# VH-VL binders against p39998r288to527: the designs that were tried, part 10

Target 1, 240 residues: p39998r288to527
Amino acid sequence: VQLLEMESITSEFFSINSAGLLENFAVNASFFLKQKLGGRARLRLQNSNPEPLVVILASDSNRSGAKALALGRHLCQTGHIRVITLFTCSQNELQDSMVKKQTDIYKKCGGKIVNSVSSLESAMETLNSPVEIVIDAMQGYDCTLSDLAGTSEVIESRIKSMISWCNKQRGSTKVWSLDIPNGFDAGSGMPDIFFSDRIEATGIICSGWPLIAINNLIANLPSLEDAVLIDIGIPQGAYS

## First folded at step 19 (VH-VL)

Design e3
Fold by ESMFold2, fold request of step 21:
Parts: structure tokens; C-alpha cells; sequence
Structure e3 (fold): chain C 240 residues (1-240), chain A 119 residues (1-119), chain B 107 residues (1-107)
């Protein structure tokens, strides 16, 4: 809603395209998450402990899914963080051109994609590492999870299984939602009344703009511990 | 209660072999690198060996390379040190030590087991 | 291998006074230096990791500083229970090495 308008104005007025904003997000968010994983002290060669594991739950959307895959690429590119991505749709059914592009680069940088929650759980056992971070990128500020789930019964069932898996990881795992946690309306910050399942996020990563309805979100998401604003390089004049 | 307990120390003659064990409890053993560190009587600490969480890599101090073998059995939560060709200078208390969660520091130590090599 | 030296070898200090122990590395080890305390007849205990990060449960009177080749451990008000040997340890480069130790006595 307002955030989409601001990004469009920035692209046109300041000649900053969406690819540039995407890359700025990925670099800065990856740095933030690397610090949460132990930073340089942990993320180096010759560590006798297993690499940390990050799981990305992503939609086929330019603003949410594409950002998530670019972020995943930056996390795994040095070989010190393992990243596994599970999409809300079948990988063969990806339609967004930027999601496809970022996914290709992500895989070339060592990122992994699984096609089901069962495959995800198998991969986790093989790596013998707990998931330390889940990145929830299923819902962005430009759509709700209800909108995505209403596409088909198969997609809705898949999303519900992904939410169930994610919420079972809660105890030791930090869940970071990109922009808006699944199951909440971006405009109001209130629970989505048309879709019953929701991600119990522990943190929110805001990409560029402050989340408009943060107070309602805090009141209705008791698991929330933290929120961070990631600088994506939007000029101050665009905030007017 | 996170704990490491060494065993297998004793008195042995030079040239003989001895196997040390380190039993781990209270943490997920298979997710941590493990070390052996020794201390000769009245002397300082000397790092001996390290093994990766999955056993994939092993490294040794030059003073023991070729004679000592570090190993682990993750199904039994046990770390081992096989010491062959023992010499008088190997006389020490041997500690097992766990890498910290982010690695590189030793955050949990056992009580140690004494190995004495004498003729 | 990276050689660590410690100074002083031995120090006798009045209670409540400040203790400073130095560790020097033969080459840069960035911040991969850790400090351990060993009381008589006990196993070593981690005090400071990565040059300056206190380990959980360590009293606030212990602090570490430095990077590169020069590091210090400081006890800003010595307590009677702090009588111990103190060791630095580098984990930047295999093989890992320890300093020779510094013995701190009370009184």
C-alpha cells in the first residue's frame, strides 16, 4: 500500500531501480543476520563445529520472494552458512521473473532448495545442525497470505504445513519475518480474519520503511521480541 | 548439567600404548568439536589434538603427531585418545575440552586423568 | 606454530588491588585469544573469549582487551578466590597454543 508507492516513487524520481534496492536489502540484511549467527568469530574456516543452518520460507513474489533468495545467496556465498529454501508453490511453477533470476544465482552460490517439508526435515537430519534462523518471506507488505492461499487447495495445504513446521521450531530457533509476519494485515497490523494459520515470528526485518501498524502487531503477536529497519538506500527526499 | 569425564589414565612403561576415554553428558555431543589438552606435573597447558563434530578432520600438536590418534563415537557420546609409543615426556594430566557454541574457545573441561610414563 | 608469551611469570598482589596480565603473540591472531583460570588442583575454566568477551557467569571484575599481537587480562579488584594460574590460548591458527601461564597469589 503506502510502501509500494514509496518504492515506485524512489525508482522513478531518483533513478534507483528495484534491482538496486533488492541488492542493498540483501547485503545489509545478510550482515545483520551474520552478526546474529556469531559474526566473524564463528563464520570462518577451520571451525570444528557445524555451520549454522538458515531456512527460508519464500513466496513467488517480486518483493518478498526475490528479496529472500537474494538474502539467501549473500548468506551462503562464502560457504560458512548453510541455507535451505522451501517455496510456497512448486519450484516448477515459479512465475515471477526476478524470483527465478535470484533463485538461479542462489543455487550457483551453494544455496539448496527442497520441495517439501518432509525433504526439509531429511536435509536437516543429514546436516546434524539445528535450524538457528527461519526467514519467513511468504507474505510481504504488498499482499497477504490469504491472497496466496486462495489460489488453490494444494497451495493452501502446503502453506499450512510450512507454518506448522515453522512454529514447531520456536523453542531454540529465531523466526524473522520479512516486513510483515504471515497471518497479519500489512495496513492494520491486525490478524487476518480470512486465514486461520499464522507464523509465530520472533523478529521482523523491515526493508526500507518503518512498519506502519507496528503497535497493533506487537499487541497481537506475543512471540515478537525484536524489529529492525534495514537501510536499502532510499534517499531522504523520497520520504516526503 | 553439562559434563565431561575422562578415564583410562594410569602408569605405563615407555613405548607402550594407552587409550583415554571422555564421556559427555548434558549436551548434544555430535554438534561440537572436541579437544585434548594436557598438563605435565608443575607445568603449563599444552594443546594435544582436535576432532571436528562429525569426525571429518583431525589435527595434532607436532609433539604427538604420528603417535596419538583422536577419535569419537557420536552414538556413545564418547571422545577417545589412542596414545602409542608413549615417552616419559607424555606424562601429564589429560583433559578433554569442548569447543564453545561459536567455536574456538574451550568452554567445558573434564576433571582430567593422569598418565604416568616411567621405566 | 604461534608462540604466546605471558608477563609477569608470577605476581603477588594485595586484595582489592588491580592485576594486569599481558599475552603477546609471535604473529597477528586478530581477536582469537582466550583466557583461562586454573585454581590449584582444578581444571581450567574459561574467563574471556575472543580477546574481550566475558564468558557466562564470570565476575565483572575480569575483563580482556587487545587485538593483533598484544592482549591483556585485567582483574580490577582482586578477590581472595582469584589466586590462580592464568593462561592465554590462541585459536586463530592450528596447531593451537597456550601461553606459559601467570601465577597470581594473594597477600
Amino acid sequence: as target 1 above (240 residues)
Amino acid sequence: QVQLVESGGGVVQPGRSLRLSCAASGFTFSRYGMNWVRQAPGKGLEWVAIIWYDGSNKYYADSVKGRFTISRDNSKNTLYLQMNGLRAEDTAVYYCARDSYYGFAFDIWGQGTLVTVSS
Amino acid sequence: EIVLTQSPDFQSVTPKEKVTITCRASQSIDEYLHWYQQKPDQSPKLLIKYASKSFSGVPSRFSGSGSGTDFTLTINSLEAEDAAAYYCHQSDTLPYTFGPGTKVDIK
Scores: ipSAE 0.737, ipTM 0.904, lowest interface PAE 0.8, mean pLDDT 86
Fold by ESMFold2, look of step 19:
Structure e3 (fold): chain C 240 residues (1-240), chain A 119 residues (1-119), chain B 107 residues (1-107)
Amino acid sequence: as target 1 above (240 residues)
Amino acid sequence: QVQLVESGGGVVQPGRSLRLSCAASGFTFSRYGMNWVRQAPGKGLEWVAIIWYDGSNKYYADSVKGRFTISRDNSKNTLYLQMNGLRAEDTAVYYCARDSYYGFAFDIWGQGTLVTVSS
Amino acid sequence: EIVLTQSPDFQSVTPKEKVTITCRASQSIDEYLHWYQQKPDQSPKLLIKYASKSFSGVPSRFSGSGSGTDFTLTINSLEAEDAAAYYCHQSDTLPYTFGPGTKVDIK
C-alpha cells in the first residue's frame, strides 16, 4: 500500500519517527471527533447531563490499534468524554509494542478496557450514557479481517461478536472506521471475500492520505455518510 | 411528544411548606439535567435550582438556599421541589425545564404551576 | 453571581422592521448565553442557544450574535406573532441567571 511506504520513507528521510506521526493523528482526529460530539458547547465542566460515551474496537496492530488507543487517550484525558476499549484479543495477550505502550498511557489518562462484549454491555448499563461514537480500528490498510481472524478460532468468534454488537448500535450512534472498515479489502475497497461479517460504518477517518478505495467503499457500504482526511504532518517531499 | 407537566401549586400561608412535582414523558428522563425556574406575577424569569441527571449535584439560587430542596426520582420520571419556609416573595409560577441534549440551554419547559404565599 | 442587563426594556415596532435586543453580562461568559421567547400566558420557548445557534423549528428571521459580555438578538423582519417578552440566560457560571427581559409589541 502506498500509504505504508510513505510513512516508512517519512520516518527515515525526514527524521520523523512513527510515534510522531501517530501523535499528530491522535491530536487532529480527537479534535474532529470532539466537534462531532458538540465541542465546547457540550464538552466542559459542570454539565448536568452525562458525558458522551465512545467505544473503541481495536486490534493488536501498530497501524490501527495503536492509533485508536492514542486517539482514545486524547478523547478521555480532559474528563469530558468517557472511553471504553475492547480488543480483538485478550488485553494480556497484546504483543505489538506500540499498542502496549499506547494502552498503558490510555489507562493512566482514564481510559477503560473491557474483556468481552458482555462486559462492554454491563459497563454501558452502569454508566447510563448512550454510545454516541464507535471507533472501528480492528482492521488497518496493511491487513484484512481474515488475516486477523485466521490466527485463532477464539479470535474469529470474538471479532464476529464485536461486529454484531457494533451493527446493533442504532439511532444517533455513529461508527467511525480508521482507514478501512472491518470486513473490507484495504487495496480494493470491496467486501472481503474470505470473511462475511463486516462493520456497517457511518464514517471513515483517513490517516494522512485519502484511502484509494473510497469509491468502492461508497458503492458497497450504504451506511456510509461521511469521510474525513486527518493531517498527520507528512512533509511534501515524502509525497514524491 | 416530549412533555413536562408541573403540579402541586396552590395557596399557602407564609412559613409553611409545599412540594412541587414535574412529570416527564417522551424522553429518557435519567439522561438529562433538570431545572426549576420561577416567574413572579408581572415579573421576569428567575432561575431557582438545578439537579444533575443522576442526582449527584444540586445547586440553588441564593434567594432559596437552605429553604428549597430539588430532587428527582428517575424510576418515576419525576422532578421535585420541596419548598420550606415560604415567603410572600416566593409567590410565582414555577416551571420545570430540561437541559438541552448538549446541556446548559433549557429546551423543554412545562406549562408551570402557580404558588401563592399569602395570609 | 453574573448580572445580565437587557436593552431596551420595551420596544414598539411596526411589522417587517428589524428588532434588535441587547444583553450585557457583568463578566465574560464566552458564548454561553441563550435567548428565550415568552408570549402572554405561555411558558418560555428556546430561540437561540450558545449565543448564535438557532434551536430546532425557530424561524430564520431570528438570529443571535456576540461573545464575551455583549450579545444581540435580532428579528430581521418582525411578524405579528413575534410580539412577546424576550429573555437572555447565561449558563457559563452557577448560579445561572436571566436578564430582566425585553417586551416587544407590534405597532
Scores: ipSAE 0.734, ipTM 0.902, lowest interface PAE 0.8, mean pLDDT 86
Fold by ESMFold2, fold request of step 21:
Structure e3 (fold): chain C 240 residues (1-240), chain A 119 residues (1-119), chain B 107 residues (1-107)
Amino acid sequence: as target 1 above (240 residues)
Amino acid sequence: QVQLVESGGGVVQPGRSLRLSCAASGFTFSRYGMNWVRQAPGKGLEWVAIIWYDGSNKYYADSVKGRFTISRDNSKNTLYLQMNGLRAEDTAVYYCARDSYYGFAFDIWGQGTLVTVSS
Amino acid sequence: EIVLTQSPDFQSVTPKEKVTITCRASQSIDEYLHWYQQKPDQSPKLLIKYASKSFSGVPSRFSGSGSGTDFTLTINSLEAEDAAAYYCHQSDTLPYTFGPGTKVDIK
């Protein structure tokens, strides 16, 4: 909640719009992840190995989903990283205007969208790319898994299937949660008592402000190896 | 244990053909580009050919272009080199080599197989 | 085709001394220069990738430097087991090429 207020204050007080903050996040986070994937030495033309595959798990969330799709297009726009997105709902059921806008641009940049875990697995087999990064953007400050699960048993089942798929990934696959790891409460950093399934995140990408409850997350998420704060250009005067 | 094992070398007359195989084990063969590199007796290393992980692209050294064909069968974890129109200058130990995980370097090499082209 | 040259062709070095091998490319190859060690009757082994990054399990006495056209492999304190041939390899531009090699012996 604090990050949502900070972004709003920045837009009003400093004449910086929320689209600018989203773009700054996408650029800087993509650069960070590209380095984790091998950087310019790997990510170029005429590499005889498959391009790395990044999978995005996203909700129809103004902040979380829109950030994830903007990040996805920056990852795939030069054609050296393959990106597949699976939403918690069907892409035809997206309602949030910013998620829809970023999704349209993402597709034009070569990003792919699938509508089920089965389709995701089929696409992975066809591409034969190693899944090196999963980006967890299912839960955001404006939309929790408990909120999503409460809307329908179909969505709850889909979310559980997505979590199961993600936690099944082994080897060198790294799972990066945006801001709030799936299955954890943003305020406390404790496991969400209303939804039992959790992403076993290996990293957290924090946008603009450190996650308040990081110590509780470390204690309750043994898979966690790393956390990074991405500069999104919030002016110093906007901080309290 | 990651391993590459070449086979199919031998003595052949000039103008004849020979097919080399490279058996891969201990890694996901279909996710790596593969190369052939040769070394004439007492000489240095010479890159021969590369094939993409999915077989989509193939490239050759000028010295072998039009005579050699690189190929792969990902279902058998095997790399091949078809060598036609063999010449004395093709006499060498032939190594298969795997591209590194990020590509471009050769991180795993086989033991090599000797091809001798003589009358 | 990109031509790689190496200097020296041969080097005889006292144990524990520093060995320097150079590789020069006929045009810029950025960082796509790799170093291999080949001991007698063995297959080549990767030492250094992308000019300066050590491959896994390579002793710390081996290091690489350079970019563009001029590259250096350094062995800071030569061990007896380092007697071998050393090759540079460019993978910036197809067809890939190797340098002619540098033989390093112990005095």
Scores: ipSAE 0.755, ipTM 0.911, lowest interface PAE 0.7, mean pLDDT 86
Fold by OpenDDE, fold request of step 21:
Structure e3 (fold): chain C 240 residues (1-240), chain A 119 residues (1-119), chain B 107 residues (1-107)
Amino acid sequence: as target 1 above (240 residues)
Amino acid sequence: QVQLVESGGGVVQPGRSLRLSCAASGFTFSRYGMNWVRQAPGKGLEWVAIIWYDGSNKYYADSVKGRFTISRDNSKNTLYLQMNGLRAEDTAVYYCARDSYYGFAFDIWGQGTLVTVSS
Amino acid sequence: EIVLTQSPDFQSVTPKEKVTITCRASQSIDEYLHWYQQKPDQSPKLLIKYASKSFSGVPSRFSGSGSGTDFTLTINSLEAEDAAAYYCHQSDTLPYTFGPGTKVDIK
């Protein structure tokens, strides 16, 4: 993927590592989403209304998962936003070291983790916070849903359940996919022909995007309303 | 469809107690902070009390602190104001007011209920 | 507590004229200043939220500006139906407080 190449050049030539880029993404993306949640006016501890709830659907094995957890950390660390994360696997079975690291920090910052859609629904009822944003971070640029689901039938079923839950959210809830909506090919922006279920994303948060993918996503994802490019500090020289 | 309806007002002697109610409808009551605001006849608005959406926090104006108690029953979509040790200066129309979605501003008001404290 | 003052206390205005009401806070309240309209024998109605954001259904002739300690409510072209009392309200710090109000009459 083009983004991966850019990151590689950034690291090798400019000595800006992936951890730095990830943090830059998380900070700037969190600022963006906080504005969507009402900004400074709403997001303060003295608010007598419940804090808004952000739900993260994350992979345990790709960059999008790590980015999502870092983003979640920045969202919930002040206590003004409640964040719940659901992984494509059990939280005790996380595979990627960066995802694990970010998860630990996320938890220390007040982020919550549930282990099933059922648990998520129960938590939502108990918390009584409006779910205003769902962050879709299962796929990203690194892999496809088929890649994730192909690991086991249990994982596939879980992913399908997560997608179903996400698509059932209505009202003021917006769905923001990191890099690419799940169920679409990150390079082409076309629907994944090997996986029938797709996230009905309303927005996309990315740090780089091929023009061809954008056009195809617009054509094939009617629910898409917005897209934002996050500056993560990739030098101009890395693009040429 | 979204509305607040106050009740419980009336004429009462000084030192007596009165309990006001505010019935909410048309919205998820449990997700909003609620306020009481009063207005003496021919005077301006005075904030009285606020209660958090889940009842976890309550705050009062100094003029009523120790005498008034704000409470809520989310299962009944009802806000309450228990007024003890009523004084002549407590005479006013009492409004219940909902915090706006983002909080802090009062976007929905009831029609008010008149409380008259007179000997 | 934070004290709010308003100016003027009263004004009589001809229809279609511009009306300006000011609200001043004893200390900075950032953007947590709101404006309400109250017509005779009616409950207050929210006009402006957070200093400058119009509430839903409020005519475009109403606008709010300011931050910190000085705020202004403007009625660009007064209509007969705008005869009312107008109150500013701060929600930055507890206890919440209202301004004394400004009464606007129509000539």
Scores: ipSAE 0.897, ipTM 0.953, lowest interface PAE 0.4, mean pLDDT 94

